# VH-VL binders against q0atu2, part 165

Target 1, 119 residues: q0atu2
Amino acid sequence: MLDKKARIRTSREYRNVFEKGKRLSGRFLIIYYVENALDNNRFGFITNKKIGMAVIRNRIKRQLRAIVREYQGQVKNKHDIVLVARAGIGKSSFEGMEKDYIAIMKKAGLFARNANKID
Short names: E, the ipSAE of ESMFold2; O, the ipSAE of OpenDDE; V2, 0.75 times the mean of E and O plus 0.25 times the DockQ between their complexes.

## First folded at step 9 (VH-VL)

Design q53 (framework fv_dusigitumab)
Fold by ESMFold2-Fast, scan of step 9:
Structure q53 (fold): chain C 119 residues (1-119), chain A 122 residues (1-122), chain B 111 residues (1-111)
Amino acid sequence: as target 1 above (119 residues)
Amino acid sequence: QVQLVQSGAEVKKPGASVKVSCKASGYTFTSYDINWVRQATGQGLEWMGWMNPNSGNTGYAQKFQGRVTMTRNTSISTAYMELSSLRSEDTAVYYCARDLGYDTGEFYFDYWGQGTTVTVSS
Amino acid sequence: QSVLTQPPSVSAAPGQKVTISCSGSSSNIGNNYVSWYQQLPGTAPKLLIYDNNKRPSGIPDRFSGSKSGTSATLGITGLQTGDEADYYCGTWDSSLSAGYVFGGGTKLTVL
């Protein structure tokens, strides 16, 4: 679960990311991202009804938050990032979502370094 | 004077698509977002999404994602909302509305179209 | 079911004062500005209040708004028969999916 200060909360903050941000699509995720004037990163999450019922969508949101939290130290500071789940994400594994997140963040130039580690 | 004028009533069969237009006048069309809101007979207001006429960027309510498409034609200052795979539950009055909160990032709707009645029946 | 809760109806006599409540949570009213809309029978909605307590040009001062925590209130003083309408609160919600939400609406009957 992300700290409250790491979450995008207000309409103004979401509008800023959508209007001024860049867009990049992955296999299961789309991100909108923009540099902010703060000293920390903030994340927003949007799920699609086509993914499944509310319980499934809420599970996907929790899994995405867990992935974001795990890799938070790799993300270049001072960015607002909104993750939009594509319809197909409901059929993905946790590992599949994680790999897509890493790939899209690398393509966006948002990772300070390679986030993959030997477990 | 700011004015939003919508297309006329539509009657559709289940499974069809409907495309409603909203022609803006009296202001710079590309400077304010257009939102779409619907209302079934005797029911409340339901927000469907927003569209930025300058960029073409959109944001849709979760319920309509995958069925709704919001577009515009800047040369004629007209916004469009297309809803596909129509069901009887989509029978409603559809409104376009201007987002005056554009400058502040807050959402609120100062001018509304007159509404377009869409009836979905077999 | 609306995420913002309003009473379904309220009634009062001409000249009286009414208040209409709108209850939400931290994901909506608690973190965002609230607007109020009036819908006369057979017409499109009309903006009454924006930014919690501001009135657009042309809205009389007998309409007022306020917000405290996760709840908002619309106040109408000097009630007139022409105020008979449905009233909706609205705000941004960041919970299940980010978007604008309306309250369920309150029918005001002027007796």
Scores: ipSAE 0.005, ipTM 0.610, lowest interface PAE 11.4, mean pLDDT 85

Design q54 (framework fv_dusigitumab)
Fold by ESMFold2-Fast, scan of step 9:
Structure q54 (fold): chain C 119 residues (1-119), chain A 122 residues (1-122), chain B 111 residues (1-111)
Amino acid sequence: as target 1 above (119 residues)
Amino acid sequence: QVQLVQSGAEVKKPGASVKVSCKASGYTFTSYDINWVRQATGQGLEWMGWMNPNSGNTGYAQKFQGRVTMTRNTSISTAYMELSSLRSEDTAVYYCARDLGYDDSEFYFDYWGQGTTVTVSS
Amino acid sequence: QSVLTQPPSVSAAPGQKVTISCSGSSSNIGNNYVSWYQQLPGTAPKLLIYDNNKRPSGIPDRFSGSKSGTSATLGITGLQTGDEADYYCGTWDSSLSAGYVFGGGTKLTVL
């Protein structure tokens, strides 16, 4: 679980990221991201209603939050970032989601070149 | 200022279909899901389904599966709900409502249309 | 889809307090956030509480929400005649059929 201040919580904040932010698509994830006026990064997580299995959606959310937490120190400060799960993510491994996250964050220029993961 | 404005009252015969519109203004139409909720006279609220205006994807309540179709026209920021094979028990006020559309855990309706009365009688 | 259970009616005098319960299961209230909607006679519903206990801008703190296990509660203090309305709880149902579900509604009579 991420610290409360590191989470996007309101519809207004999600809307701001979608309206003003940039978009990048990975294999299992889409990210939307925009610079914020805070001293920290905030993350939002979206598993849409197309996935009919709530247990799968909740598992994916927990795994994505764990991945984001693991790499939060390597993300450039002052960004609001929303992760949207794509179709097919329910069949991905944890490692597959992690690799996709690292690749897309690096492509966005939001991530350190030599990101370290905890084994 | 966020507004959802619905089409006017309809009177239909059993077996007909009805198509209700919901015109959005004051926000980016494609950023929020539109849900449809109905309420029969003297009864409670009943959720019918959601429609994502960006993708066109939909999810319908099991009870309405096969009879309801939710669509949109992004050029005029308008959502539509069509209910076919109408029966007398479909007589209700039909509402469109905006949800965050981002996350099932934050699923709530912050703005509602004024409602459209649909009467099904012979 | 499952309907959440609310008492059909509640009544109290102006200035008093009331609570309205909403009972569900592990697949809905137990797994997801609860919202509350106020419907004044002849009008569309309005969002009163979201995320179990949060108020939208403009909703006075006389209105509060809470959730424990598979049940949620709406509290209203300092009742006013303008609070006379139907109140609905709502949440996402995380079962295989997945969808939004409402409680049956509670009619609040003031006076």
Scores: ipSAE 0.007, ipTM 0.602, lowest interface PAE 9.0, mean pLDDT 84

Design q55 (framework fv_dusigitumab)
Fold by ESMFold2-Fast, scan of step 9:
Structure q55 (fold): chain C 119 residues (1-119), chain A 122 residues (1-122), chain B 111 residues (1-111)
Amino acid sequence: as target 1 above (119 residues)
Amino acid sequence: QVQLVQSGAEVKKPGASVKVSCKASGYTFTSYDINWVRQATGQGLEWMGWMNPNSGNTGYAQKFQGRVTMTRNTSISTAYMELSSLRSEDTAVYYCARDLGYDDAEFYFDYWGQGTTVTVSS
Amino acid sequence: QSVLTQPPSVSAAPGQKVTISCSGSSSNIGNNYVSWYQQLPGTAPKLLIYDNNKRPSGIPDRFSGSKSGTSATLGITGLQTGDEADYYCGTWDSSLSAGYVFGGGTKLTVL
């Protein structure tokens, strides 16, 4: 589970990311992201009802939180990032979601410099 | 000023259908889901379903699947809930409500219609 | 019968404090945000608390919410006669038959 401090929780905070942020689409994920005025990153997760049954959406949300948590130390500080699951994500594996997340975060320039971790 | 205004009271016979309307004003109608909640006399709140006014997509509570249809007319910012095969147990006040939630985990209703009383009697 | 369990009634005197509990499971409260609604006699419900502990504009800070595990609590301090109402918790249920669920409601009487 992500730390309480690292979660986007309010409608206002989600609106801020959508209105001011950049959008980048991956295979299974869309991210919206914007720099914040805090000393930490915050993440939000949107699993649309059209993806499938609640049990599937809940599983995807938990898996996405686990992936984000695993890689949170590599994310450039001071960003609000919202992950939106695309319709096809319900058929994806955990590894498929993870790979897509890494690819899209690198493409967005949101991973910290790889000088220390390029090995 | 956000406002949801519902249609007037209805009296129906068992087996009939009823269609309740909910007219939205003071905000962009297509930006927020509309939910329907009912309350039988002296009973608690019972969620019936949600309708996305932008896409037309719906989700219904299992209890009402097959009997309920939720639609909208975006040109007049109006949501509809139609309940068929009415029984005496369907006698209740029916509410529409705006949903501010951004996903399944953040589902909450910030503005409610005044309610529509539906009486099913023989 | 409700999926979320609330006490049917609570009572207290003006100026006192009350707490109203709402108990669920991992598929609802344990995994999702909780809201609280106030329903005055003869009126539509009104949102009091959303996202477990946040107040909409216009709701006084006498109303507070909290969530721990699979249970949520609504707190009301400085109780007023105008607080007499039915109070409902609500959340999304992420089980196989997904839907929004309300607690059975708690009638608050201010004596």
Scores: ipSAE 0.006, ipTM 0.584, lowest interface PAE 9.3, mean pLDDT 85

Design q56 (framework fv_dusigitumab)
Fold by ESMFold2-Fast, scan of step 9:
Structure q56 (fold): chain C 119 residues (1-119), chain A 122 residues (1-122), chain B 111 residues (1-111)
Amino acid sequence: as target 1 above (119 residues)
Amino acid sequence: QVQLVQSGAEVKKPGASVKVSCKASGYTFTSYDINWVRQATGQGLEWMGWMNPNSGNTGYAQKFQGRVTMTRNTSISTAYMELSSLRSEDTAVYYCARDLGYDSAEFYFDYWGQGTTVTVSS
Amino acid sequence: QSVLTQPPSVSAAPGQKVTISCSGSSSNIGNNYVSWYQQLPGTAPKLLIYDNNKRPSGIPDRFSGSKSGTSATLGITGLQTGDEADYYCGTWDSSLSAGYVFGGGTKLTVL
């Protein structure tokens, strides 16, 4: 489970990421991201109805949170990041989602070079 | 002094697109976000999305992603909402509404346009 | 189906007090401010309450709002015939799709 302080919670926080943030698309994920004024990162998650039924969307959301938590130590501090699942994500494996997440975060310049997977 | 004035009623055939305008006056247009809300006959309010007139950034409700486009022309203080691939279920009154944007802690709509009736029929 | 649950109708006599409930979850009302809107027949909605309990300029103090946990309430005292309208609660929802959501609306009838 992701720490409560690492979650984007309020309408203003989501709006800030969408209004001021950059957008980057991967195979299964879109991220919106912006630098924040805090000393930590915060994550938001969106799984649209185009993905499938609530049971599938909830599974995807849980898996994405697990991936984010696992790589938390590699993410450059001071960012608010919203992950939006694309329609095709429901057919992806956990490993496929993980690879897409790593690729998109590296492309965004959000992964530190020597950071390691959280243990 | 603050007013949002919308374009007139539209009648469209299924598959067409409609573009509704919302002209703002009485305030600094670029300082407040414009939201779009619709209401089907005898139904409740349904939020469609927001548009920041300063940046042009938008956020759309999931149901309308891929069909809606929200834009603005700052030189004439006018916001636009275009909905494509119209179906009979899109028959509704469409409202533009102002919010305090990012500077507000919360979304709320303090001024509303008068509404634009869009009828989709064959 | 609306994400926020309101009673479909409420009725009372002039001078009475009514309350309209709006029930949600932790992903919407529980984590965000609530607004209320009044819609008179044939008109655009009007902001009645924002930030749970604040009134815009021009809204009389007989209208009040409150929030407790995952529920919000609109209170109207000294009910007048001109209050006959549909009332909607609204807030941000961050559950499966982040966006603004409205309650299903409550028709207030003044008998």
Scores: ipSAE 0.006, ipTM 0.580, lowest interface PAE 12.5, mean pLDDT 85

Design q57 (framework fv_dusigitumab)
Fold by ESMFold2-Fast, scan of step 9:
Structure q57 (fold): chain C 119 residues (1-119), chain A 122 residues (1-122), chain B 111 residues (1-111)
Amino acid sequence: as target 1 above (119 residues)
Amino acid sequence: QVQLVQSGAEVKKPGASVKVSCKASGYTFTSYDINWVRQATGQGLEWMGWMNPNSGNTGYAQKFQGRVTMTRNTSISTAYMELSSLRSEDTAVYYCARDLGYDSSEFYFDYWGQGTTVTVSS
Amino acid sequence: QSVLTQPPSVSAAPGQKVTISCSGSSSNIGNNYVSWYQQLPGTAPKLLIYDNNKRPSGIPDRFSGSKSGTSATLGITGLQTGDEADYYCGTWDSSLSAGYVFGGGTKLTVL
């Protein structure tokens, strides 16, 4: 689980990222991202109703948080990043989601090199 | 500022279809879902479905499956709701509303259109 | 939709306090945020409370919301004649028939 300070919590904070941020799409994920004025990164997770029932959406959300946590040391500091799961994510493996996350973060310029887990 | 403006009142015969429009302004149209809610005379609010203006994806309430279609035209920031096979019990005010919720556990309507009265009569 | 239960009516005098209940189940209120909407006669609904207990800009603090388990409550203090309206709770239902659900509505009469 990500620390509470590293999570985007309110609808208005999500809105800020969507309105001011850049957008980049992957196979299973879309990210919206913007620099923040804080000392840390914050992540948001959107698993909307098109993915499936709440139990499926909550599982996907937990898996995405785990992936983000594992690679948080590779992310350029001072960014708000929202991950939006695409409908097809429910058919992906954990490894497939992880690969997509790494690819999209590198393409966005938010990962400087090959991803390394934080240990 | 944020505004949703709906098309005018409609009078239809049973068996006809009606298409209501909802023109958005004051925000990025593709960033927020549009929901449709109706209210029969003297009755409560009834949710009909949502439409994602970026993807075109939709989700409809079971009651309206097979009779409702929700679409959009992003070039004019307009959402549409078409209801077919109209019956007298479809007589209601139809509202479009913007969905500000970003998580499946956050779902609420912060701006509403003024409503479109649809009357189904012989 | 009778999946969320509200009392059909409530009444009180100006200056008094009222509470309006909204009862559901684990698949809706128990798992999701609750919103409240005010509908004045002849108008579109207006968002009054979102995320269980938060007020949009322009909503006075005499309106409050809370959620406990599978129930939510709207509180209104210092009642004014202009508060006479229908009040609806709403939330996402995560069951097999997933969708947004509204309570049946509560008519508030002031005096």
Scores: ipSAE 0.007, ipTM 0.587, lowest interface PAE 9.6, mean pLDDT 84

Design q58 (framework fv_dusigitumab; at its last look DockQ between E and O 0.06; V2 from the best seeds 0.00; counts 0 for: pae E 9.8 > 2, placed apart)
Fold by OpenDDE, look of step 10:
Structure q58 (fold): chain C 119 residues (1-119), chain A 122 residues (1-122), chain B 111 residues (1-111)
Amino acid sequence: as target 1 above (119 residues)
Amino acid sequence: QVQLVQSGAEVKKPGASVKVSCKASGYTFTSYDINWVRQATGQGLEWMGWMNPNSGNTGYAQKFQGRVTMTRNTSISTAYMELSSLRSEDTAVYYCARDLGYDSGDFYFDYWGQGTTVTVSS
Amino acid sequence: QSVLTQPPSVSAAPGQKVTISCSGSSSNIGNNYVSWYQQLPGTAPKLLIYDNNKRPSGIPDRFSGSKSGTSATLGITGLQTGDEADYYCGTWDSSLSAGYVFGGGTKLTVL
């Protein structure tokens, strides 16, 4: 699991990202990202009923957290990033989801210079 | 009104460094990224990188990695671009530009500085 | 040489319509919004179009933008002598070397 300090936890924090951040859409994910004043990145995850039953939503959220954790060391510092799962993600493979995450993060320019695991 | 005013022309020797300033006014400086774009004489535009005035976080074009440094002084709403190890091919007009690509997450530059001519010659 | 390809020059008489093409790839124009800039001689670039087809305030509606696949097009109707300038397309490139990229520029001459 992600460290608590690396998680967006409050509604206010989420609202800040949505209101002030940039938005990028991938095949399975939408990300909202904004600079923060901290020394670490924070990640938020949103899954809605369009994805499927609660068990599916929880699985997707778990998979997204795993992906974020895998690449978090390669993300530029001082960002709040919210991942919103799109409806089609429930039918995607883990690899497909990971590929989409990488693609959208590259589009956002959020990977650090020495990101060796991006490809 | 939004304005970006850049520092004056620079003449440098090869191997030296140059630091160009860009003073912003007419808007909240820390709310918009500043991008730097250069243009060699008679050539096209070349993007160099972006800098977030609030955090100081940056993203540089690969071509300039290790040689460019973008900073800011928020107290005077001024952005800086420093380019080191100058060579003759760095001779160009350097522009700062405000980034307004918030809604889509993409980049577009709605306001530009007047440009700073940097000449590198031995 | 530029990541995005533009014709080096176009020309037309006053009152006519011109189009400037901008061709790229899936990693840039294919996946990202395109912007267009006008650069009058001896001046800084000016934003003409953003998000493929949107005009900033102050830009007349005779300027238009469109995007299809990996290509973008700038349209100028009712051409005026004051439109003589260089025009650049630009967009984000999502490749390994992520960054903003410009076309090579198109010189528009009003005959």
Scores: ipSAE 0.008, ipTM 0.645, lowest interface PAE 9.2, mean pLDDT 90
Fold by ESMFold2-Fast, scan of step 9:
Structure q58 (fold): chain C 119 residues (1-119), chain A 122 residues (1-122), chain B 111 residues (1-111)
Amino acid sequence: as target 1 above (119 residues)
Amino acid sequence: QVQLVQSGAEVKKPGASVKVSCKASGYTFTSYDINWVRQATGQGLEWMGWMNPNSGNTGYAQKFQGRVTMTRNTSISTAYMELSSLRSEDTAVYYCARDLGYDSGDFYFDYWGQGTTVTVSS
Amino acid sequence: QSVLTQPPSVSAAPGQKVTISCSGSSSNIGNNYVSWYQQLPGTAPKLLIYDNNKRPSGIPDRFSGSKSGTSATLGITGLQTGDEADYYCGTWDSSLSAGYVFGGGTKLTVL
């Protein structure tokens, strides 16, 4: 589980990231990201009805939070990042979502995988 | 089978722009990024940038920032790389290459175009 | 200039083993998978190794890769005349100028 301080909670905070942030898309994910004035990173998660039924959306959201938590220490500090799941994500495996996340974060300049974890 | 087919050789004068095309076939064009890499005669490979054909997002090497533009036309599965304000040192073979990064979580180029020779001379 | 350091040339006889090194830093090789590309004269590069040590379909097991810390190595055993080529390592660099970087290339001559 991500700590409360590492989560984007309010609609106003989400709106700020969407309006002022940069947008970058992968195969299954879109991220919106902006520097914040805090000591920590914050993450938000959006799964919409285009993905599928509630049981699928809830599974995807849980899995994305787990992925973000796992790689949290490799994300450059002071960013608000919102992950938006694309319609096709419901067909992806956990590993597929993880790989897409890593690729997008690297291309955004926010991220490098831990060398020990890769090996 | 997967193929990337590039446009033909170009000869340009200093200060001109060149636009190289890369037509993809044999796979879903929008599923993989296209990268551009150049190579001057007798020199090594130099990465220029990546382009996401679904979103149009791009990332450019700092050296080319402000001079390069990477675009696509999804209706014809074609990627483009335009380099402006050409100088003699831009004389090189330019390659497009498919990037498997979204499937692997790391970047490598499994298929390459045949290359487009761009010669900049007065 | 190249971000990753390779020897400019290596040479060996047919049937011998050769190794090509690629040295980087924590922001590139240290934190990312390494790939190797073979470029025959007058042709586009071809993927030879990906994910540090994996071979694409059609690449013989004479070619191998490894990574330790901030360095990677390409190994070629049973060297053949058709292996004469330039070899490039490549990886992502997560520094301020995030992007893909190549080694300077190594010319392999089969004597």
Scores: ipSAE 0.630, ipTM 0.886, lowest interface PAE 1.6, mean pLDDT 90
Fold by ESMFold2, look of step 10:
Structure q58 (fold): chain C 119 residues (1-119), chain A 122 residues (1-122), chain B 111 residues (1-111)
Amino acid sequence: as target 1 above (119 residues)
Amino acid sequence: QVQLVQSGAEVKKPGASVKVSCKASGYTFTSYDINWVRQATGQGLEWMGWMNPNSGNTGYAQKFQGRVTMTRNTSISTAYMELSSLRSEDTAVYYCARDLGYDSGDFYFDYWGQGTTVTVSS
Amino acid sequence: QSVLTQPPSVSAAPGQKVTISCSGSSSNIGNNYVSWYQQLPGTAPKLLIYDNNKRPSGIPDRFSGSKSGTSATLGITGLQTGDEADYYCGTWDSSLSAGYVFGGGTKLTVL
């Protein structure tokens, strides 16, 4: 999974991304992103109760973390990025979420060179 | 069946603005992006930008930043492209196109409108 | 000049086969999927190939696509007079001016 250095941890860090960052919506995901003052990227994940019960929300969050890990080496450094799951994401497959993530990250200009999986 | 139906031809003077509409049917309008592409007479295709109908977010080609605005009205499933400060070089056919890239991991345009001719002359 | 380079024209007789090349760079063809579009005279473009080599429903299998390195190729076998059109490659470019790019187009003449 993502290590502690690559996680958005505090409410202050999340608020900074929401208040100062840009927003892009895909079919299943919304990303908020802003340049940070670090040498690395950080990721945050939000699922709300409209998605379903806690077990469903935790599964979705786990799936999104796996997707981000697969492509993290291709993301331009120095960004805080929050992924927000949209209503209806429970109808998506893992592949559908992955393709949505790739498309919105490309449109945001956040992939540096190669959008394919690391291995 | 998916259809994109565009507004009719426009004749404009230099310095004016034009707003082209693109009405979508046969699919969930907010689930796919709309892109705009133009083609001057005897020339190739030139991508202008994308617009997400659900959020209203856009990304414009650098050449058109500051002159193009892409919007939508989701209640009537219609996308719009407005180009301001028109010049004679903007004379072209303007297309809207649906972006199916969310399902493929890349961009491609699976359905296109019929095109709208915009002529800019004195 | 187009970011993606295509020959300006190609020609062949009915029944023959042709290929149309599309040359780019690592920031576009090298690391992104390629699509091909057919534009018949007086009409809007139509998607012919996506994801390098996949055909949308309704596109016959005599149309094929491939990609090697920073180049892509559209192949057409069993050439028909109705194939006379302009053909464009297209892909995402991840460079500093990130956006979608088309090749300059190739006029196919069927004699």
Scores: ipSAE 0.007, ipTM 0.665, lowest interface PAE 9.8, mean pLDDT 87
ESMFold2 (binder alone), look of step 10: mean pLDDT 93; pTM 0.953

Design q59 (framework fv_dusigitumab)
Fold by ESMFold2-Fast, scan of step 9:
Structure q59 (fold): chain C 119 residues (1-119), chain A 122 residues (1-122), chain B 111 residues (1-111)
Amino acid sequence: as target 1 above (119 residues)
Amino acid sequence: QVQLVQSGAEVKKPGASVKVSCKASGYTFTSYDINWVRQATGQGLEWMGWMNPNSGNTGYAQKFQGRVTMTRNTSISTAYMELSSLRSEDTAVYYCARDLGYDSGYFYFDYWGQGTTVTVSS
Amino acid sequence: QSVLTQPPSVSAAPGQKVTISCSGSSSNIGNNYVSWYQQLPGTAPKLLIYDNNKRPSGIPDRFSGSKSGTSATLGITGLQTGDEADYYCGTWDSSLSAGYVFGGGTKLTVL
């Protein structure tokens, strides 16, 4: 899972990303992102009541953290990034969430061209 | 910089409908849920429901289900709450309030509109 | 009738301290974060405490929050006349009819 240093933890930090950051919508995800003054990236995850029951929300949160961790090395340094799961994400597969994440990060200019594991 | 500005006071007759507006500024409107909370004269705060301005999805308190409708117009960053079949007990100040919508009970209202007084009288 | 129970009133002199309790159940305070709101006469409520014990920017450290089990407490030290207000606790209720719930409110009088 992600190191504690790489996680957005406080409501104040989430608020900063929402208020000062840029927004980009994907099929199942919305990202908000802003450059930070640190030497690393931080990620936040929001899976609210609109998605469904706690079991579903917790599963999605764990899967999103796994996806972010797998591709962390592809993300440009010094960004705070919040992933907000859209209501429809509960119907998505792991692969669907992963594809959406890669697509939106590339559109945001936050990924290197070689973000895919395939040469 | 964050501001929620509500429409002015309304006086309505029993059986009428009222539609209150809440114009947001100083932040990305679609990033935060808007909740509606009312307060009858001399009484406490009563939650009415939430509206997600990005999706349009809503959740209403059971007491108001069937009488309340919460909508938005994203082009003007404005939320609306319409309450129908008004009764004298609906006389109250109605507030809109911003909510981040966190999972696991993070829900809280960090900014509030100034309130709209709705009086239901004959 | 409110879902969360608060004392209807508390009073103290300037410079003193008070605590305001908020009691609920496992479906609300027991499993969720608690917020506190201050309402000065004739004004909209203002967020005072969120996530059980955190202060928004601009809220002095005289205000503090805590949570234990199914109860939450708001503490106010160094009371000032400007603290006269109604105070409300609030949280999400995770029961099947889920929604946000407020306490009945506590009127603080500073003598």
Scores: ipSAE 0.006, ipTM 0.589, lowest interface PAE 10.7, mean pLDDT 85

